# Ledger of designs, part 3: VHH binders against Transcriptional regulatory protein CitT (citT)

Target 1, 230 residues: Transcriptional regulatory protein CitT (citT), of Halalkalibacterium halodurans (q9rc52)
Amino acid sequence: MTKLYKVLIIEDDFRVAQIQEQMVNDHPYFHVISTCRTGGEALDYLSEKAAALDLILLDVYIPDVKGLELLWAIREKFRDVDIMMVTAAKEVDTVQEALRGGIIDYLLKPVQKEVLHQRLDAYVQKRELFGERRQVSQEELDQLRQVQVRVQVGETPLPKGIDRLTLEKVVNALEEAETQGLTAMEGARLIGASRSTVRRYFEYLIHTKKAKAEVNYGDVGRPERRYFLC

## First folded at step 19 (VHH; from t6 with T104Q)

Design v5
Fold by ESMFold2, look of step 23:
Structure v5 (fold): chain B 230 residues (1-230), chain A 120 residues (1-120)
Amino acid sequence: as target 1 above (230 residues)
Amino acid sequence: EVQLVESGGGLVQPGGSLTLSCAASGFTFSRYALAWYRQAPGKKRELVAGITSGGTTYYADSVKGRFTISRDNAKNSVYLQMNSLRAEDTAVYYCARFGPYSWQLDFDYWGQGTLVTVSS
């Protein structure tokens, strides 16, 4: 089983805390272990319990904090805890400054459960890329960037039977095929999946109007269905 | 159907204590946040204390250190322990339900209220 990730929420409105606690706790790999209302409470909690935490969900608008000063304090003293911003603060300068602080993600309220779960999934994938390794290769670093691109591309919930990782591979394969397109068999060879799996993903893309198909006869006289990005 | 029934109100001297109870029925209690609000005559309704489904508590500054909210999921009940009561705590106290995912931030069910009077 995958590790159970421990979450601290820093949020001063208990209604918003309720929403975030429920969304996080509904994820099978995450659990909220505490919620703090103020920057002072958060720093006190971290002074005692930081080693037990994996992830902080942090709001910018906290009563005793100016701007991003809490983010900086956490970065300075509690280096092993990852931070995801969940906030109504949408000013470009604030977002840019938070990104310079090495946050793992920035989510604007209101956040749907499915969107948060997608971002939590991406967090798990990033943690698993590093695992207990002592060093990484350039290919492993490139995989980290692919995980981040995948999160940015897929913002809506996926239907049953459609995996985000496989969908991205299918989309990339269609992009690389340009105007030639792909048959289900060609896609299967390219991404290393069964023909039926690839066809399922192609048909999903058609259903969502992100791809189209044409039927052409081949040199053996059998019709073949080719798929193209729109 | 959803019901929230407050009890425990009454007349209390300044400095006294009182425990309010809110009995809930008709929903999966453990998935919702509960709150106590109060409304004095001629005043706006104000949040007194809240407790999330996970047990995280919140208090208005005016009652912090004097009031304690708690919940008992086995009895589907929320309690407000009120200590060191003052005349300004006189109000009708309401139990309200919130959650699980309402970004409208609205409480969707309220009890009838229980009157607390603090007077010498």
Scores: ipSAE 0.576, ipTM 0.849, lowest interface PAE 1.5, mean pLDDT 85
Fold by OpenDDE, look of step 19:
Structure v5 (fold): chain B 230 residues (1-230), chain A 120 residues (1-120)
Amino acid sequence: as target 1 above (230 residues)
Amino acid sequence: EVQLVESGGGLVQPGGSLTLSCAASGFTFSRYALAWYRQAPGKKRELVAGITSGGTTYYADSVKGRFTISRDNAKNSVYLQMNSLRAEDTAVYYCARFGPYSWQLDFDYWGQGTLVTVSS
């Protein structure tokens, strides 16, 4: 795939926008070209740049917008841009109305990076399937059907043994390690906790798809896992 | 250790200009969103402006068109250019770093603040 898909984020919450921007930009086929905070800003932007845009990540809760009015405004004026909802709005009527508005996907906040990437991959598959083709077969349409709207549930409470503050410290340590990653031993040293404790947190991060591990076999002794942020 | 140090505050007349600076250290600056907040006496701390790691900017409605947030990754600094200052802009201004991950729902580090006083 050679195409880089251009993404517009429409999100009033600066923090959420930052997270989404990072997630999207970490995908090899996507790039955020702009972020808008209000419906007015969004429509102004689209009036000039819609032709260059492929995908919009749209929140329902926009300060100057009632309900899904912005969605409908975009559909009315800019029909060639795909829209993925990313929002805390979980009401059935909102989801149904959004679907009527022709959204390609509906994700509930907070969105995990890997989930977002999976959905973006699905989007790419759909787009690539059409390509420059003029006709499609039933089999191909059946494949498209598999690209269903997903409703993601928010973060689950932390399990026993996982403390939020400690988790943040662990994440920060992994972040600072960047591409080098950390072993449980190294993490323990940095955080001031036991190796077993840090390992528990690392494994939790893997379980929640926030981290990954690689096994190093070249070390003296038993193989050791090195942990990285995803 | 993560540090944010604000500077540039002071006394200015209405209609005047100031540039605030925030020097950051202790983390990979280019990977984080940064923001300016302000708190006036007896008021809640409020977001003034923000800038993502990608350079996208946000402004409070009250400062839009007057304030400009920018960043220099080479200098590990974020700036707030404040033009057409008003009395209501009087506040302690704080630099803040946003946490890197989705489960962090708030800014995780703050500077000590710098006082901006707009008065005749």
Scores: ipSAE 0.030, ipTM 0.402, lowest interface PAE 4.9, mean pLDDT 85
Fold by ESMFold2, fold request of step 25:
Structure v5 (fold): chain B 230 residues (1-230), chain A 120 residues (1-120)
Amino acid sequence: as target 1 above (230 residues)
Amino acid sequence: EVQLVESGGGLVQPGGSLTLSCAASGFTFSRYALAWYRQAPGKKRELVAGITSGGTTYYADSVKGRFTISRDNAKNSVYLQMNSLRAEDTAVYYCARFGPYSWQLDFDYWGQGTLVTVSS
């Protein structure tokens, strides 16, 4: 069945901790198991409990910590814990350093619940892609890129006539089709929508550079456009 | 309607102890943070202690080690155990609600307050 991911929050303001705790706990697959208010508390907690933990939500601005020293301390001692930055720190140098530290995401406060949940969904999908296997193929590694594209598509402002729920279904269908792609008719059957509706979504994805189309000449009938996730 | 009702205030001698209670109603208590504020005569209202929906606690430096905040979600109640009381702890104590997702970082409901007097 579905894994419950365990989260540590490192945040010194209890009001901000409340917001993050509640947003995470509202997600069906995530649960906050502790919140630490200082770097010392965080390192002490990790020394005892890192093996029980999946994900850290880390703020840059923590008492007793200079810059990203806590991030690097965690990376040095606790290789198996994933880190997502949730912080008001927006200086380019700080963001670049954190990204080079192998964090899974960098979210600027204030963070809307829907945005956090989308990023947590992407995290789950990547973790489940690896599952119990001991090695991966190039195609499986390319799946990780496709998960990232789906999340980014959900971040763009949506034009009139494009519903976010339907868009997510369309992206998922293209993702599963990989190199084979889909015609508008095939997409319509998979999603349970009209051909014209699915075509509208495919063309939106092309316009935003998230998909491409090719013309395929079949043995029977006329050429049909096939759509692929980029 | 949202209600926060404080109780447990009174007169206590220096070095004594007192437990304040805040009974909440009219909202989903388990989803909110709760806090205690106090206001001494002629002074600004100040945060004393806070507790998140998940149980994470915060204390002002002036009360750390002496006061303990706790919550009981089954009873929709928040408590402030005050030990080693001093004259400067004399104030009206207010219960306040925060959340669940307010990036304004403001408390939206307050109780009527309960008076604590620390005096010989």
Scores: ipSAE 0.628, ipTM 0.869, lowest interface PAE 1.2, mean pLDDT 86
Fold by OpenDDE, fold request of step 25:
Structure v5 (fold): chain B 230 residues (1-230), chain A 120 residues (1-120)
Amino acid sequence: as target 1 above (230 residues)
Amino acid sequence: EVQLVESGGGLVQPGGSLTLSCAASGFTFSRYALAWYRQAPGKKRELVAGITSGGTTYYADSVKGRFTISRDNAKNSVYLQMNSLRAEDTAVYYCARFGPYSWQLDFDYWGQGTLVTVSS
């Protein structure tokens, strides 16, 4: 039986937490057991449940936490739990300090599912290498070195579900719409794709700060979002 | 087709209670986070409460301790129990779904809304 690794997410934005939770739970060997929004909540939770926990996904930006104080607090009190940073913090000093804190990985937001899974796989490999063994050989240690902490720095490739050519078409459509913008329905007609597909692209553009949306709740029925290029 | 249908809105006196319901269809309900947000005329949309697929809850400071969000996956429904209602809680309340993709940091679907009026 493959061990199911238990994951705690420490993230103040529940939307982000949800995304991460889904990503983690989609991995066959991982399951999110809880999400904490604050440092206090996290420490309280760990005080009770740390023994059952394998991995923490930790954001630097926690409302009641200064810098990496939570990381260090966790390291001090709960040394048997592995920590993966998942954060928007790009500062070199933060990354360096986190590494000194013994994190297993440092992922920059936004995190792609595939990347996260890759890193989780790497984590599993590392954990399995140790297994129940009390001693390791140099060869095994060398293998562990290959599973080093990777700091993902750089342009995030297009996520799954976003095609470059389609994205260009969507951008062009928005550009042509100028100040009038486009609804998902209008975009769908123009691009020849489903409303849901076009919406996905629009939202991606918003996420990448290339577009904005205005919501009109004045219409009868479902509110409508209109998208504009920035 | 993804659908979210809100219900339960109405007129209530200050200090009163109301329960909103949202019936979802057209998607695997248990995999999505749901939320309630509200908008009063002339005001910005405000996230009121959220609940992850795993059951973790979020509340705006303005409603913390008074509102409770819950979900019933068997019924494909999300609820908002509102207690100790105030005049400032008057708004159209919307049920919303978060998108499945990592870049969807906002709602991808929402309902028609239900009006909650708190007045003496």
Scores: ipSAE 0.251, ipTM 0.707, lowest interface PAE 1.6, mean pLDDT 87
Fold by OpenDDE, fold request of step 20:
Structure v5 (fold): chain B 230 residues (1-230), chain A 120 residues (1-120)
Amino acid sequence: as target 1 above (230 residues)
Amino acid sequence: EVQLVESGGGLVQPGGSLTLSCAASGFTFSRYALAWYRQAPGKKRELVAGITSGGTTYYADSVKGRFTISRDNAKNSVYLQMNSLRAEDTAVYYCARFGPYSWQLDFDYWGQGTLVTVSS
């Protein structure tokens, strides 16, 4: 009922790991107990701590891992730990193979907090359904189908603080800037919004791989970033 | 105003040790991930070590086993203990704050940097 589920994050990108850690920890029923950067680290960790672990958030793109070999290694050795994929890998073959590996869910990056929480809730519902029971009825199994693996397909919903109309304006501004790009300040002037607002949108575009930034680290404090469309 | 101030840099011999400190202000320190980056002359700035708000640490392969990143939320500070220093560790080291937005994939604030020189 009030169990706190322990989560391991396997993610090479420090930044992404931070985001995921925050999202998970913001959920009332989940807590990240550790993160691993490599397959080796993950397997080492699991060798010692798998018994205390409930859920793994696993990325496909791990430096020392080919394809889904880490997934299969985990499945082979640590069968009692549930695995949710969180990855930019959107290839159908990868998804299919992951499903064959017994994952409980497959989330495409970028992951929104609300979506992750929804999926975590679904996971909890499944776990609660099983509980300490050793047997289940067909009706109960049918209920489980409703909480099964949801592969996010399509456009990622816009996160809170990002509206479509403003985003379009920002994109248009970047497009017009062409190879010159825009700073947040310049963007703010063009869009008629605050510097912080425009920066938020620029960073979102980077996150969604629609834009890139060149950073001037010569300044103290906030680095100067110039944003470009990809 | 967000501020990051590095200190502790200096000249050290190969094999020596040095501890860098970064004092943060102007934001709720405990909610943010921090990182140490370094930039050598003519090279790109690279991640050295990172620490999440939850205390998870990350290290570049080149410094793993030699460097340790830690944080003290009570002091609004992040540290980099550098052991077994090598000539190739010579660089300006920067403290950085991770951005506040969940969709950001970059750090939004940097300190002025502190120079670490490792030479025989």
Scores: ipSAE 0.312, ipTM 0.737, lowest interface PAE 1.5, mean pLDDT 87

Design v5
Fold by OpenDDE, look of step 23:
Structure v5 (fold): chain B 230 residues (1-230), chain A 120 residues (1-120)
Amino acid sequence: as target 1 above (230 residues)
Amino acid sequence: EVQLVESGGGLVQPGGSLTLSCAASGFTFSRYALAWYRQAPGKKRELVAGITSGGTTYYADSVKGRFTISRDNAKNSVYLQMNSLRAEDTAVYYCARFGPYSWQLDFDYWGQGTLVTVSS
């Protein structure tokens, strides 16, 4: 029996913290164990409870903290806890510094529940992949690329012609295809939609940088686009 | 087509044991987390146990120490061993798949359910 992933939220705005707590707790594999409003509170808490934590949701804007000093303070003393930034700070230098601080993800406010859960899923995938293993293959490392640190912004409304349920099916199909990818025709068969429809979804995924396309040439020399998840 | 088919439900006396099975098909089983949910009459569906693709398990407080979730990737199956069953465990139990992308914020596929009745 394995514990749920325990989460600490460091957020000055109590309302935001509550919303985030609800979002996190709504995930079946995560639980918020505490919230802290200040850097001092956070460090005090960590001094006692860091060993019980898996993940910190950290805002840049903490009242008693300058810039990313809290991040670095945590990194200095509590290196075994993963940190996901959740903040309105979108300055490039801040993001870059945070990345150098070893964060596992960077989410821009406002954060949608769907996006947060997606990133939490990615986090779990990474954790589950490594587990207690001592060694990994290049192939496995390559698989980790998709779960590496990302800067995420809230999901924009889906454009006309893109249905959420169908999009999910398309993504799932691409996921199942793994490194083989899918042609529009193959996707159409799997999803039960027209080739043109599936292609629209594939192109949308490319547009949103969630997928990529490669052109392959068969034996007969006919070019064919094959789509992959990023 | 993704399919989840539960089996193993039935009538059992309090204190008894039962093992539920869920046979999965239509997807790469080893890549997905699975879960057991249950829904009692007049109550909301609730998560009973979950298992990640890597084997990490979660249990509801109400079943900790009594239930065990496991998976066999070779058989594309997930199981729920239920021990020390109580009347309050009476419910329809559902197998569910949780994909790597949670845009739906929920498990994306469900079985038809299997009824577990705990009664003297």
Scores: ipSAE 0.000, ipTM 0.214, lowest interface PAE 13.2, mean pLDDT 84

